# Miniprotein binders against q96jn8r1131to1294, part 174

Target 1, 164 residues: q96jn8r1131to1294
Amino acid sequence: TLEFLENHGKNILLSNGNRTATRVASYNQGIVVINQPLVPQLLVQVRIDFLNRQWTSSLVLGVITCAPERLNFPASACALKRAAWLLRGRGVFHNGLKICEKFGPNLDTCPEGTILGLRLDSSGGLHLHVNGVDQGVAVPDVPQPCHALVDLYGQCEQVTIVNP
Key: E = the ipSAE of ESMFold2; O = the ipSAE of OpenDDE; V2 = 0.75 times the mean of E and O plus 0.25 times the DockQ between their complexes.

## First folded at step 16 (miniprotein)

Design tm6 (at its last read DockQ between E and O 0.90; V2 from the best seeds 0.89)
Fold by ESMFold2, look of step 16:
Structure tm6 (fold): chain B 164 residues (1-164), chain A 98 residues (1-98)
Amino acid sequence: as target 1 above (164 residues)
Amino acid sequence: DEKEEKIREIILRAMQLVRKGELEEALELIVEAIRLAVENKDKELLVTAIWLIAYIARRLGDPELLEKVLELAEEAYELTDDPDIKYYIERLEKALEE
């Protein structure tokens, strides 16, 4: 069963059998990680449940390539300087370095109800899915094993893992 | 830092070329980015550059290039101690066995 790991950002409360993550304070400290590594044919999907439009930026989505169970998370995923491949706004970032200006939709504008998915292809390419539509390869050849990460940042206050 | 910004811009441009399938042009850029990152001792940018050159080399499949990039990755691992570079080394070694 896909679940969010018990090791998470300080402002997160897990519910619904650890399939729902809610940021209950502030605008950050909202990193969550999926409990199983990505493998070909595993599609990890989360639904955006609740947004607070007080903030300009929204969630960050991506993967980490280091063991997540005892990792000390920073306040925001953007501060990860190792083992992190992230989609933020329209950009793709590796360890804080922008490696693509525009990929897929602008995550800052995704409304409540949007379903965002991550999977690896057989060549190790990281794919983004939006409402069931494959957006293509965001990052070729991501190190394995890796785990999907969501940072409930800014606008994004709740997400739920959903089945494909 | 102006030097770091230049390296970032080269890596971004190399990725644009990779997405277009222009692997030989991307290789030229990423080799330059690696040279600058080593000279400037920029460990974080070096990790990204090694990921990309290792990917390009495996896509091109030339054994001489793969051997050169493996040597670069091993040097980068000594400089950075980043486990992800160890993964790239393993992928390069497997490509040479193929």
Scores: ipSAE 0.879, ipTM 0.939, lowest interface PAE 0.6, mean pLDDT 93
Fold by OpenDDE base, look of step 16:
Structure tm6 (fold): chain B 164 residues (1-164), chain A 98 residues (1-98)
Amino acid sequence: as target 1 above (164 residues)
Amino acid sequence: DEKEEKIREIILRAMQLVRKGELEEALELIVEAIRLAVENKDKELLVTAIWLIAYIARRLGDPELLEKVLELAEEAYELTDDPDIKYYIERLEKALEE
């Protein structure tokens, strides 16, 4: 089953069979990685459970292509300079470099209850899903295997892995 | 750094063209980005540029282009030792076998 790895950011508390991640301190140190690599055409989803509106930014969603169990997490996903493909706000980033502007909805403004999904298509394209709606290919030709990553950053204080 | 910023902008523009299906123009831009990245010894930017050119080359499917891009990727791998570039090398090799 899908769950978050025990190797996670310092401010994360896992619960619900490691399917729920809660950031219990500050606004950062909230990176979690899903245990199983993305399988092509299989949708992986997380639900935003709680938001703290005192912050401006929100969660970062994406994938990493390095071994997650050996990863030393920085304070935020945005600090990853290798093996990282991230969605932040409306931007798409590779190793900290913006490669796309104005993609999909603004992740910083997604309300509680929003279900965000990642899916690799048969060609290696990484799709973003929002509340079950395919937003298109965020990143073409992502290296495999890769693992879904969620950074509970800023407003986002809790997420839960949900079944499609 | 002005050169670094230029490379970043080129990559962003190239990706925009790719999304629009304008692959030939994107190719021209990304080749320039790679040249600049090598000259400026920007290893991180080089990794991204190699990703994009490999994708473009595979989409275009021209064998001669694939061979050239494969060579670039191999050189970039020697410079960066990035496993993702190795992945794209393998993808390019497979494309050449088709």
Scores: ipSAE 0.916, ipTM 0.958, lowest interface PAE 0.4, mean pLDDT 96
ESMFold2 (binder alone), look of step 16: mean pLDDT 83; pTM 0.807
ESMFold2, fold request of step 17: ipSAE 0.841, 0.835, 0.845; ipTM 0.928, 0.926, 0.929
ESMFold2 (binder alone), fold request of step 17: mean pLDDT 85, 85, 85; pTM 0.835, 0.831, 0.833
OpenDDE base, fold request of step 17: ipSAE 0.908, 0.909, 0.903; ipTM 0.955, 0.956, 0.953
ESMFold2, last read: ipSAE 0.866, 0.859, 0.857; ipTM 0.935, 0.934, 0.932
ESMFold2 (binder alone), last read: mean pLDDT 85, 85, 85; pTM 0.830, 0.835, 0.833
OpenDDE base, last read: ipSAE 0.910, 0.909, 0.903; ipTM 0.956, 0.956, 0.953

Design tm7 (at its last look DockQ between E and O 0.96; V2 from the best seeds 0.91)
Fold by OpenDDE base, look of step 16:
Structure tm7 (fold): chain B 164 residues (1-164), chain A 98 residues (1-98)
Amino acid sequence: as target 1 above (164 residues)
Amino acid sequence: DEKEEKIKEIILRAMELVRKGELEEALELIVEAIRLAVENKDKELLVTAIWLISYIARRLGDPELLEKVLELAEEAYELTEDPDIKYYIARLERALEE
C-alpha cells in the first residue's frame, strides 16, 4: 500500500490513511515522500486536490535516492543539493542544477484534479505521466532505489495518492 | 562564479544533445565540464557531470570509453563520497561485462 511517510515537512498534515497530504500553513515546509521505493514499470500517481492561487509557484515532483526516513527536510525541495531529481515548472533539476529547461507541461499551471505520475522504465529512466499520458523520460538513469517525493509548495495545498 | 556558470551551461547543453541522440557531441561537452569542475573543485557539479557521462558512455557502449569513464567515476567518488556515484560505477562495471 502506497502512503506518505510520517517523516514529512513541518506544515504537512496527513489524512486518509496517510494517502492525503495537506499543507496547513504558509507556502512551504510541505515535502512528503512515498513509503515504497519506485520499482520498474510501477506507476505511482498523485492527484492535485486543492490549489490556493494566492501564490505563483506550485508543487515540485521528483525522486530522492537517499533514505527517506533519515532525511531532514528543508523548507523546499529546491534546497536539496544531494540525491534529488526534481520536476519544477517545466524544468528538470538534479541536486538543484537545471538539466532540462522544457519538459512536459508546466507544473505551476496544472489545475486541480490533475493526476501526476512517476514511473521507472526497465532502463532506469524516470517518466512523468500527466492524466495518464506518458510525457517521456524526464531523467535517464536514475539511481535505485529511489522514492517519489512531492513538495506541496506555493499554490499546491493538498494532494492524494491515487491508484492507476 | 563565472567558471561555475560555464560548467552549468555545458551540462545543460550536453543533456539537450543527449535527448536529441547526439551522444558523441554530448560526450565532448561533458568531458569539458568534468575538466572544469575538477579544476574549480566544484564537487556538486562534478557529481552531475559524472552521472551524465556515465549514461552517455553506457549508451555508446565502447569498451575503451567505458574504462576511462569508470576511472573518472572512481576518482570522483573519492573526491565527493556521493553514494549515487557508486551506483554509476556499478552500472559501468556491468556494461563492461557485456
Scores: ipSAE 0.921, ipTM 0.961, lowest interface PAE 0.4, mean pLDDT 96
Fold by ESMFold2, look of step 16:
Structure tm7 (fold): chain B 164 residues (1-164), chain A 98 residues (1-98)
Amino acid sequence: as target 1 above (164 residues)
Amino acid sequence: DEKEEKIKEIILRAMELVRKGELEEALELIVEAIRLAVENKDKELLVTAIWLISYIARRLGDPELLEKVLELAEEAYELTEDPDIKYYIARLERALEE
């Protein structure tokens, strides 16, 4: 079953059988990782449960290509300089470098209830789904194995893993 | 610095060309980005550039190009020690066997 890993950001509290992550302090230290690597037939989906609109930026979504179980996470996913492919705002980033200006929705404006999904296609392309609708390939040829990552950053205070 | 920003711009433009299917033009740009990243000793940008040139070369499928890109990836691994480059090397090696 899909769960958030127990190795996570310092400000995260896991609940609901490790399927719900809540950031319980500050605006950062909110990285969580899904416990299974992505494979072509696996769609990982999270619902945005709670937002605090007093913050400007919101969650970051993406994958890491290194083993997550013992990784020492930085305060924010955007500080990852290796093994990270991230969707932030409207952009796509590799190891902190912007590689696409605009892809999919602006994550900073997604409302509560939005369901965001990640999957790999058979060619290693990373797809974003929004409310069940495939937005296309955000990143071609992502190294495998990789794990889905959510950073409950800024506005985003709670997400829950949901079934497709 | 100004050289780093130039390399970033070239990589972004190369990726835009890849999304349009303009693989040979993207290849020309990413080769330039790699040369500049090596000159500037920018290991982080080199990792991204190697990802992209590996993808481009495998899409084009030319064995001579694949061999050259494999050599570049091996050199980049020696400079960066980034495990993701090992993944790209393995993909390039498999493409040469096909």
Scores: ipSAE 0.870, ipTM 0.937, lowest interface PAE 0.6, mean pLDDT 93
ESMFold2 (binder alone), look of step 16: mean pLDDT 85; pTM 0.844

Design tm8 (at its last look DockQ between E and O 0.97; V2 from the best seeds 0.90)
Fold by OpenDDE base, look of step 16:
Structure tm8 (fold): chain B 164 residues (1-164), chain A 98 residues (1-98)
Amino acid sequence: as target 1 above (164 residues)
Amino acid sequence: DEKEEKIREIILRAMELVRKGELEEALELIVEAIRLAVENKDKELLVTAIWLISYIARRLGDPELLEKVLELAEEAYELTDDPDIKYYIERLEKALEE
């Protein structure tokens, strides 16, 4: 069963069998990691449950290639300088470096109810899914094993892992 | 830092070329990025550059290129001690066995 790990950001409260993450304070300290590593044919999806329009930025989605149980989370995923591949807005980042300017829809403008998915293909490409639609390869050749990461940042206050 | 910014821009452009399937041109750019990163001692940028050149080399499939990139990756691993580089080394070695 897919769940968020107990090792998470300081402002996160887990519920619903650790399938729902809620940021209960401030705008940051909201990183969560899904327990099972991504493997080919596995689609991991989260639904945006609640947005606070007070802020301009929203959730960051991606993967980490380090051991999640040992990770000391920074205030935001953008501060990760190692073992991190992130989707923010329309950009794709590796260890804080932008490697793609425009990819998929703008994550900062996804409404509540949007279902975001990550999937590795047989070649190690990381795909983004939006409401069930494959947006293509965000990152080719991602190191394995890797774990899906969600940063409940800014507007995004709650997400839930959903089954495909 | 101007040199750092140049490296960042080159990597971004190289990735764009990769997405377009223009691998040879991307290779030329990323080699330059690696050179600059080493000269400037930019370990973080070096990790990303090694990721991309490893991918490009494996896509092109030229054994001589693979061997050269493997050497670069090994040197980069010694400099950065980044586990992801070790992963790329293993991938390159596997590609050479095919």
Scores: ipSAE 0.913, ipTM 0.957, lowest interface PAE 0.4, mean pLDDT 96
Fold by ESMFold2, look of step 16:
Structure tm8 (fold): chain B 164 residues (1-164), chain A 98 residues (1-98)
Amino acid sequence: as target 1 above (164 residues)
Amino acid sequence: DEKEEKIREIILRAMELVRKGELEEALELIVEAIRLAVENKDKELLVTAIWLISYIARRLGDPELLEKVLELAEEAYELTDDPDIKYYIERLEKALEE
């Protein structure tokens, strides 16, 4: 069963059998990680449940390639300087370095109810899915094993793991 | 840091070329980015550059290029201690066996 890992950002409260994550304070400290590595053909999906439009930026989505169980998370995923491949806004980032200006939709404008998915293809390409539609390869050749990460940043205050 | 920003810009441009399928032009850029990152001791940028040059070299498939990129990746691993570079070394070694 896919769940959010018990090791998470300090402002996160897990519920619904650890399948729902809520950021209950501030705008950051909202990193969560899926409890199983992302393997080829596994589709991990989360639904945006609640947005607070007070903030300008919204969630970050991606993977980390290091073991998450004992990792000390920074306040935001953007501060990860090793083992991190992230989608933010329309940009794609590796270890904080922008490697693509525009990929897929702008995550900062995704409304409540949007279902975002991550999967690896057989070549190690990381795919983004939006409401069931494959957006293509965001990042080729991501190291394996890797773990799906969501940062409930800014606008994004709640997400829930949903089945494909 | 002017050098750090230049390396970041080169890597972004190289990835843009990769997405367009312009692999040989991307290779020229990423080779320069690696040289600058080593010179400037930018370990984080070096890790990103090694990911991209490994991918480009495996897409191009030239055995001589693959051997040279493997040497670069091994040197980068010595400099960075980054486990992700070990992953790319394995991918390059596998590509040379084929």
Scores: ipSAE 0.847, ipTM 0.926, lowest interface PAE 0.7, mean pLDDT 93
ESMFold2 (binder alone), look of step 16: mean pLDDT 85; pTM 0.837

Design yl1 (at its last fold request DockQ between E and O 0.95; V2 from the best seeds 0.90)
Fold by ESMFold2, fold request of step 17:
Order: structure tokens, then C-alpha cells, then sequence
Structure yl1 (fold): chain B 164 residues (1-164), chain A 82 residues (1-82)
């Protein structure tokens, strides 16, 4: 089953059989990683459970290609400068550099209850799903193996892994 | 020393991003302007530009992007001291 790895940001508490992640302090140190690597047949989905509007900005989604079990995560996903592709707001970032200005909806505007999904296509393209709707290819060729990542940043204080 | 100045810049940046995340743009901008004064003492023109760009991002309500810019600048400044 899909679970969040025990190796995660310092402000994360895992619950619900490690399928729910809650940021319990501050605005950062909220990186979590899905335990199974992405393969073309796997759609990883998380639901936004709780947003705290007292903070600015919201969650980051993405993938990493380095081994996540013993990685020392930075305080914020923006500091991932190797082996990382991130979706934040409407931007796509690779190793801390913006590679696309506008892709999909603005993630900062997604309300509680939004279901966000990541999958690879057969060509290694990374797809974003929003409420079950494929938004297309965010990144055309992601090296494998890679793991889905969520940074519970800013407003986003809780997400839960859900089945497709 | 340059290392002590960089450490003080990092503290100012961390607090500025926290304040911007809480919605206190005015105080966040004040702290980054203090950081810019210290960066000017280093003579680091890339870092100066990074502070200016981060100030614009905070003013637009985008502290995540400000953090991204400033994390790069800190990393590059530390590499120069090696």
C-alpha cells in the first residue's frame, strides 16, 4: 500500500497508517515522500485536508530521483537543488530553476478537498491530475526510479493519500 | 569575518521569510534591507541582486519564491568562502 515514508520533515506527524501527514509547527519542515517509486501504472493521489489561511503560499508537489529513505531533507522543497522536479503555484522547477511559468491550475488556490495526483506516462512524462482530470505533461522525461514528494508548506497543514 | 557576516545575513533572511509567511510584509522588507546592507559590505553583486529580487517577490506576496532566490544566494556565497 501507498504510505508516507517515516523519513520526513521535522514538523510532520504521520497518522492513519502513515497515509495522513500533518504539519504541526511553523510553515516549513513539511516534506513527505511516498514509499513506492512511480511506475506508469501507478497514480499517486493526495487530498488537501486542511489549509490554514494565516500563512502565505501553499503546498508543493514533485518527484525526487535520489534515494529518499536516508536523505536529510531541507526545511523547504525550494532548497532541493539536485534530482528534483517541483510543481508550485503554476510553475515547474527543476533543481531550483524555473523551467515552466504556467502549467495546470495555480496550486496556491486549490481549496480543501482538492485531490492532486502524480503519475508517469510510458515515455517518462510526469502528469499532474486535479480532481481526477489529467492536466497533461508537466515534465517530459523524468529519470526512474523517482518518488512522489509533497511539501506541506505555508497554508497546507494536512494531506491524506487516497486511492484513484 | 565574511563567515560571521554570512551567518548574520542568514539569520535576517530566515526571520524575513517567516514574517512574510505570516503576512507581515513591512517587517520582512525591513529585515531584507538590513541584510542588503551586510551584503553590500561583502561586495557580492550577485547576492545584492538576489536581495532585490526577493524584495520584489515578497512585495508581490510570493515568499516561497523569495526563499528560493535567497537560498541560492546563500549557497553561492558560502561556496565563495571556500
Amino acid sequence: as target 1 above (164 residues)
Amino acid sequence: SPEEIIEEIRKLIDEAIYLAMKGDKTKAIELLQKALDLVNKLGDTEFQKAIDDALKAIDKGDPWYAELILDWALELAEEKSE
Scores: ipSAE 0.866, ipTM 0.933, lowest interface PAE 0.6, mean pLDDT 93
Fold by OpenDDE base, fold request of step 17:
Structure yl1 (fold): chain B 164 residues (1-164), chain A 82 residues (1-82)
Amino acid sequence: as target 1 above (164 residues)
Amino acid sequence: SPEEIIEEIRKLIDEAIYLAMKGDKTKAIELLQKALDLVNKLGDTEFQKAIDDALKAIDKGDPWYAELILDWALELAEEKSE
């Protein structure tokens, strides 16, 4: 069963059998990691439940290749400069460096109810899915094992893991 | 001391990003300009460039990217002070 790990950002409250993450304070300290590593051809999805429009920006999606149980989470995913690939806005980042300027839809403008997915293909390419539609390969070759990461940042205050 | 100056810069940056995230670009920019004055005291041209880039990011409505830039800058500045 896919769940968020108990090791998470300081402003996160887990509920619904650890399938729902809620950021209960400020705009940051909201990083969560899914317990099981990504398996090729398996789609992992989260739904944006609530947006707080007093903030700008929104969630960050990504994967990490370090041990998630031992990770000391920074206040924001932007500080992850090791073993991290991030999707934010329309950009792709690797270890704190922008590697792609424009990819897929703008994650900052996804409304409540949007379902975002990550999937590894047979060649190690990381795909982004939006409402069930494959947006293509965001990262061409991701080391395995890797874990899906969500940073409840800015407007994004709640997400829930959903089944395909 | 350089360490004390860096801590003050960090405080200004934290507040600036917070305000930028609330949509107050004007006040965020003002605080980063104060941070720039402190960076000038350090004589750190790389940090100065980072603040300039962060200012541009905030102006474009991208405080997350500004935060990323400034996080790198702070990390490098701390390493230089050691």
Scores: ipSAE 0.894, ipTM 0.948, lowest interface PAE 0.5, mean pLDDT 96
ESMFold2, look of step 16: ipSAE 0.848; ipTM 0.923
ESMFold2 (binder alone), look of step 16: mean pLDDT 84; pTM 0.818
OpenDDE base, look of step 16: ipSAE 0.892; ipTM 0.945
ESMFold2, fold request of step 17: ipSAE 0.864, 0.851; ipTM 0.933, 0.922
ESMFold2 (binder alone), fold request of step 17: mean pLDDT 85, 84, 84; pTM 0.820, 0.817, 0.815
OpenDDE base, fold request of step 17: ipSAE 0.893, 0.892; ipTM 0.947, 0.947

Design yl10 (at its last look DockQ between E and O 0.93; V2 from the best seeds 0.88)
Fold by OpenDDE base, look of step 16:
Structure yl10 (fold): chain B 164 residues (1-164), chain A 82 residues (1-82)
Amino acid sequence: as target 1 above (164 residues)
Amino acid sequence: SPEEIIEEIRKLIDEAIYLAMKGDKTKAVELLQKALDLVNKLGDTEFQKAIDDALKAINKGDPWYAELILDWALELAEEKSE
């Protein structure tokens, strides 16, 4: 069963069998990691449940290749400088460096109810899915094992893991 | 000391990003300008450039990218002070 790990950002409360993450304070300290590593052909999806429009920006999606159970999470995913690939806005980042300017839809403008997915293909390419539609390869070669990461940042206050 | 100055810069940056995330660009810029003044005391030209780039990001409405830039800058500055 897919669920968020108990090791998470300081402002996160887990519920619904650890399938729902809620950021209960400020705009940050909201990183969560999904327990099972990504494997080829497995589609992992989260739904944006609630947006708080007093903040700007929104969630960050990505993957990490370090051990998530022992990771000391920074306040924001932007501080992940190693073993991290992030999707934010329309940009793709690797270890704190922008590697793509324009990819897929703008994650900052996704409304509540949007379902975002991550999937590895057989060649190690990381795909973004939006409402069931494959947006293509965001990262061409991701080391395995890797874990899906969600940073409940800015407007994004709650997400829930959903089945395909 | 340089370490003390960096800590003060960190505080200003944290507050600036917070305000930028709230949509208060003007106050965020003011705080980063104060941070820049402190950076000048360090003589760190790379950090100075980072502040300038972060200011541009905030003015474009992208505080997350500003935060990213400034996080790098703080990390590098701390390494230099050790």
Scores: ipSAE 0.892, ipTM 0.946, lowest interface PAE 0.5, mean pLDDT 96
Fold by ESMFold2, look of step 16:
Structure yl10 (fold): chain B 164 residues (1-164), chain A 82 residues (1-82)
Amino acid sequence: as target 1 above (164 residues)
Amino acid sequence: SPEEIIEEIRKLIDEAIYLAMKGDKTKAVELLQKALDLVNKLGDTEFQKAIDDALKAINKGDPWYAELILDWALELAEEKSE
C-alpha cells in the first residue's frame, strides 16, 4: 500500500494510515516522500485537501533518485540540488536549475480537490497527470529507482494519497 | 569576519522570504536591501546580482523562486569564504 514515509519534513504530521500529510506550522519543512519507488505500472496520486490562501506560492511535486529513508530534507524543495527533478508552477527544475519554463498547467492555480499524479512510462519518462488527464512527459529519462515527492509548501497544507 | 557577515545575510534572507510568503512585499524588499548592503561589504558581485534577481521574483509574487535564487547565492558565498 502506498503511504508517505515516516522520514519527512519537520512540520508534517501523518494521519489516515500515513496516507494523509498535513503541514502544521509555517510555510515550509513540508517535504513528504511516497514509500515505494515509481515503476512503469505504478501511478502515484495525491489529492490537494486544503489550501491556505494567506500564503504565497504552493506545492512542489517531483521525484528524488536517492534513497529517501535516511535523507536529511532541506526546509524547502528548492534547495534539493542533487538527485531531484521538480515541478513547480509551470516550471521543471533539475537539481535547483530551471530546465523547462512551461510544462502542463500552473500548479499554483490548482484548487482544493485537484488530483495530481506521477508515473514513469516504459522509456523512463516522467508523466504528470491532472485529474486523471495525462499532461505528457515532464522529464524524458529519469534515473531509476526514484521516489515521488511532494513539498507541502506555502498555500498547500494537506494532501492525501488516493487510488487511481 | 566573512562568516559572521554571511550568517547575518542568511538571517535577513530567511526573514525576507517568510514575510514575502505572508504577502508583506514591502518589508521583504526592505530586508533584502539591507542584505544587499552587507553583500556589498563582501564585494561579491554574483551575490549582488542574486539579490537583484530575487527582488524581481518577489515583486512578481514568486517568493519560491526568490528562495531558490538566494539559496544558490548563499551556498556559493560560503564556498568562497573557505
Scores: ipSAE 0.849, ipTM 0.923, lowest interface PAE 0.6, mean pLDDT 93
ESMFold2 (binder alone), look of step 16: mean pLDDT 84; pTM 0.812

Design yl2 (at its last read DockQ between E and O 0.96; V2 from the best seeds 0.90)
Fold by ESMFold2, last read:
Structure yl2 (fold): chain B 164 residues (1-164), chain A 82 residues (1-82)
Amino acid sequence: as target 1 above (164 residues)
Amino acid sequence: SPEEIIEEIRKLIDEAIYLAMRGDKTKAVELLQKALDLVNKLGDTEFQKAIDDALKAIDKGDPWYAELILDWALDLAEEKSE
């Protein structure tokens, strides 16, 4: 079963059998990681449960290739400078550097109820799914093993892991 | 010392990003301008450019990207002072 790891951002409260993550303070310290590495047959999906309009920007999705159980996460995913690929807004970032300006929809505009998915294809390409629809390859060759990551940043205060 | 100046810059940046995240662009800009005054005392032209770029990102409503830019600049400034 897919769960968020107990090692997470300091403002996160886990509930619902560690399948729901809530950011309970501020706009940051909201990084969570899925407990299973991505494999080609695995689609990891989260639903946006709650957005707080008081803040600017929204969640970040991505993957990390370091073992996540004992990592010290930064306050915000933008500070991940090694072993990280991130999707934010319409941008794709690798280790804090923008590598693509425009991929998929603008994640900052996804409303509550949106289901966002990550999976690897057989070539190690990272795919984004939005409400069940494959948006294509965001990153063509992600090293394995890697784990899905969500940063409950800005407006995004709660997400829940959902089954495909 | 340079280390104390960098720590003060970090505090100003953290507060500026918080204010920008709340939508208070005016106060965020004010704090980043104060940070720029301190960066000028360090003579760090790369950091000066980073603050200018972060100000542009805030103006466009993108404080996440401003935070990314400034996190790089802080890392580089700390590396130079070590």
Scores: ipSAE 0.864, ipTM 0.930, lowest interface PAE 0.6, mean pLDDT 93
Fold by OpenDDE base, last read:
Structure yl2 (fold): chain B 164 residues (1-164), chain A 82 residues (1-82)
Amino acid sequence: as target 1 above (164 residues)
Amino acid sequence: SPEEIIEEIRKLIDEAIYLAMRGDKTKAVELLQKALDLVNKLGDTEFQKAIDDALKAIDKGDPWYAELILDWALDLAEEKSE
């Protein structure tokens, strides 16, 4: 069963069998990692449950290739400068550096109810899914094993892991 | 000491990003300007450039990117102070 790990950002409260993550304070400290590593053809999806318009920006999606159980999470995913690929807005980042300016839909403007997914293909390409639609390869070659990461940042206050 | 100055800069940056995330762009800019004054005391040209870039990001309504830039700058500044 897909769940969020107990090792998470300080402002996160897990519920619903650790399938729902809620950021209960401020705009940051909201990183969560999904327990099962991304293996080829496994689609991991989260639904945006609640947005708080008090803040700017929104969630960050990504993957990490380090051991998530022992990771000391920074306050924001932007501080992950090793073993990290991130999708935010329409940009793609690797270890704190922007590697793509425009990819897929703008994650900052996704409304509540949007279902976002990550999937590795057989060649190591990381795909973004939006409401069940494959948006293409965001990162062409991601090392394995890797874990899906969600940073409940800014407006995004709650997400839930959902099945395809 | 440089370490003490960097810590003060960090505090200003943290508050600036918070305010930017809340939509108070004006106050965020003011705090980063104060941070810039401290950076000038360090004589760190790279850090100065980072603050300028962060200010531009905030102006464009992208505080996350500003945070990214400034996080890098802080890391580099700490390394230089060692």
Scores: ipSAE 0.894, ipTM 0.947, lowest interface PAE 0.5, mean pLDDT 96
ESMFold2, look of step 16: ipSAE 0.846; ipTM 0.924
ESMFold2 (binder alone), look of step 16: mean pLDDT 84; pTM 0.814
OpenDDE base, look of step 16: ipSAE 0.893; ipTM 0.945
ESMFold2, fold request of step 17: ipSAE 0.864, 0.863, 0.852; ipTM 0.932, 0.931, 0.929
ESMFold2 (binder alone), fold request of step 17: mean pLDDT 84, 85, 85; pTM 0.818, 0.819, 0.821
OpenDDE base, fold request of step 17: ipSAE 0.893, 0.894, 0.893; ipTM 0.947, 0.947, 0.947
ESMFold2, last read: ipSAE 0.857, 0.855; ipTM 0.927, 0.928
ESMFold2 (binder alone), last read: mean pLDDT 84, 85, 85; pTM 0.816, 0.820, 0.820
OpenDDE base, last read: ipSAE 0.893, 0.894; ipTM 0.947, 0.947

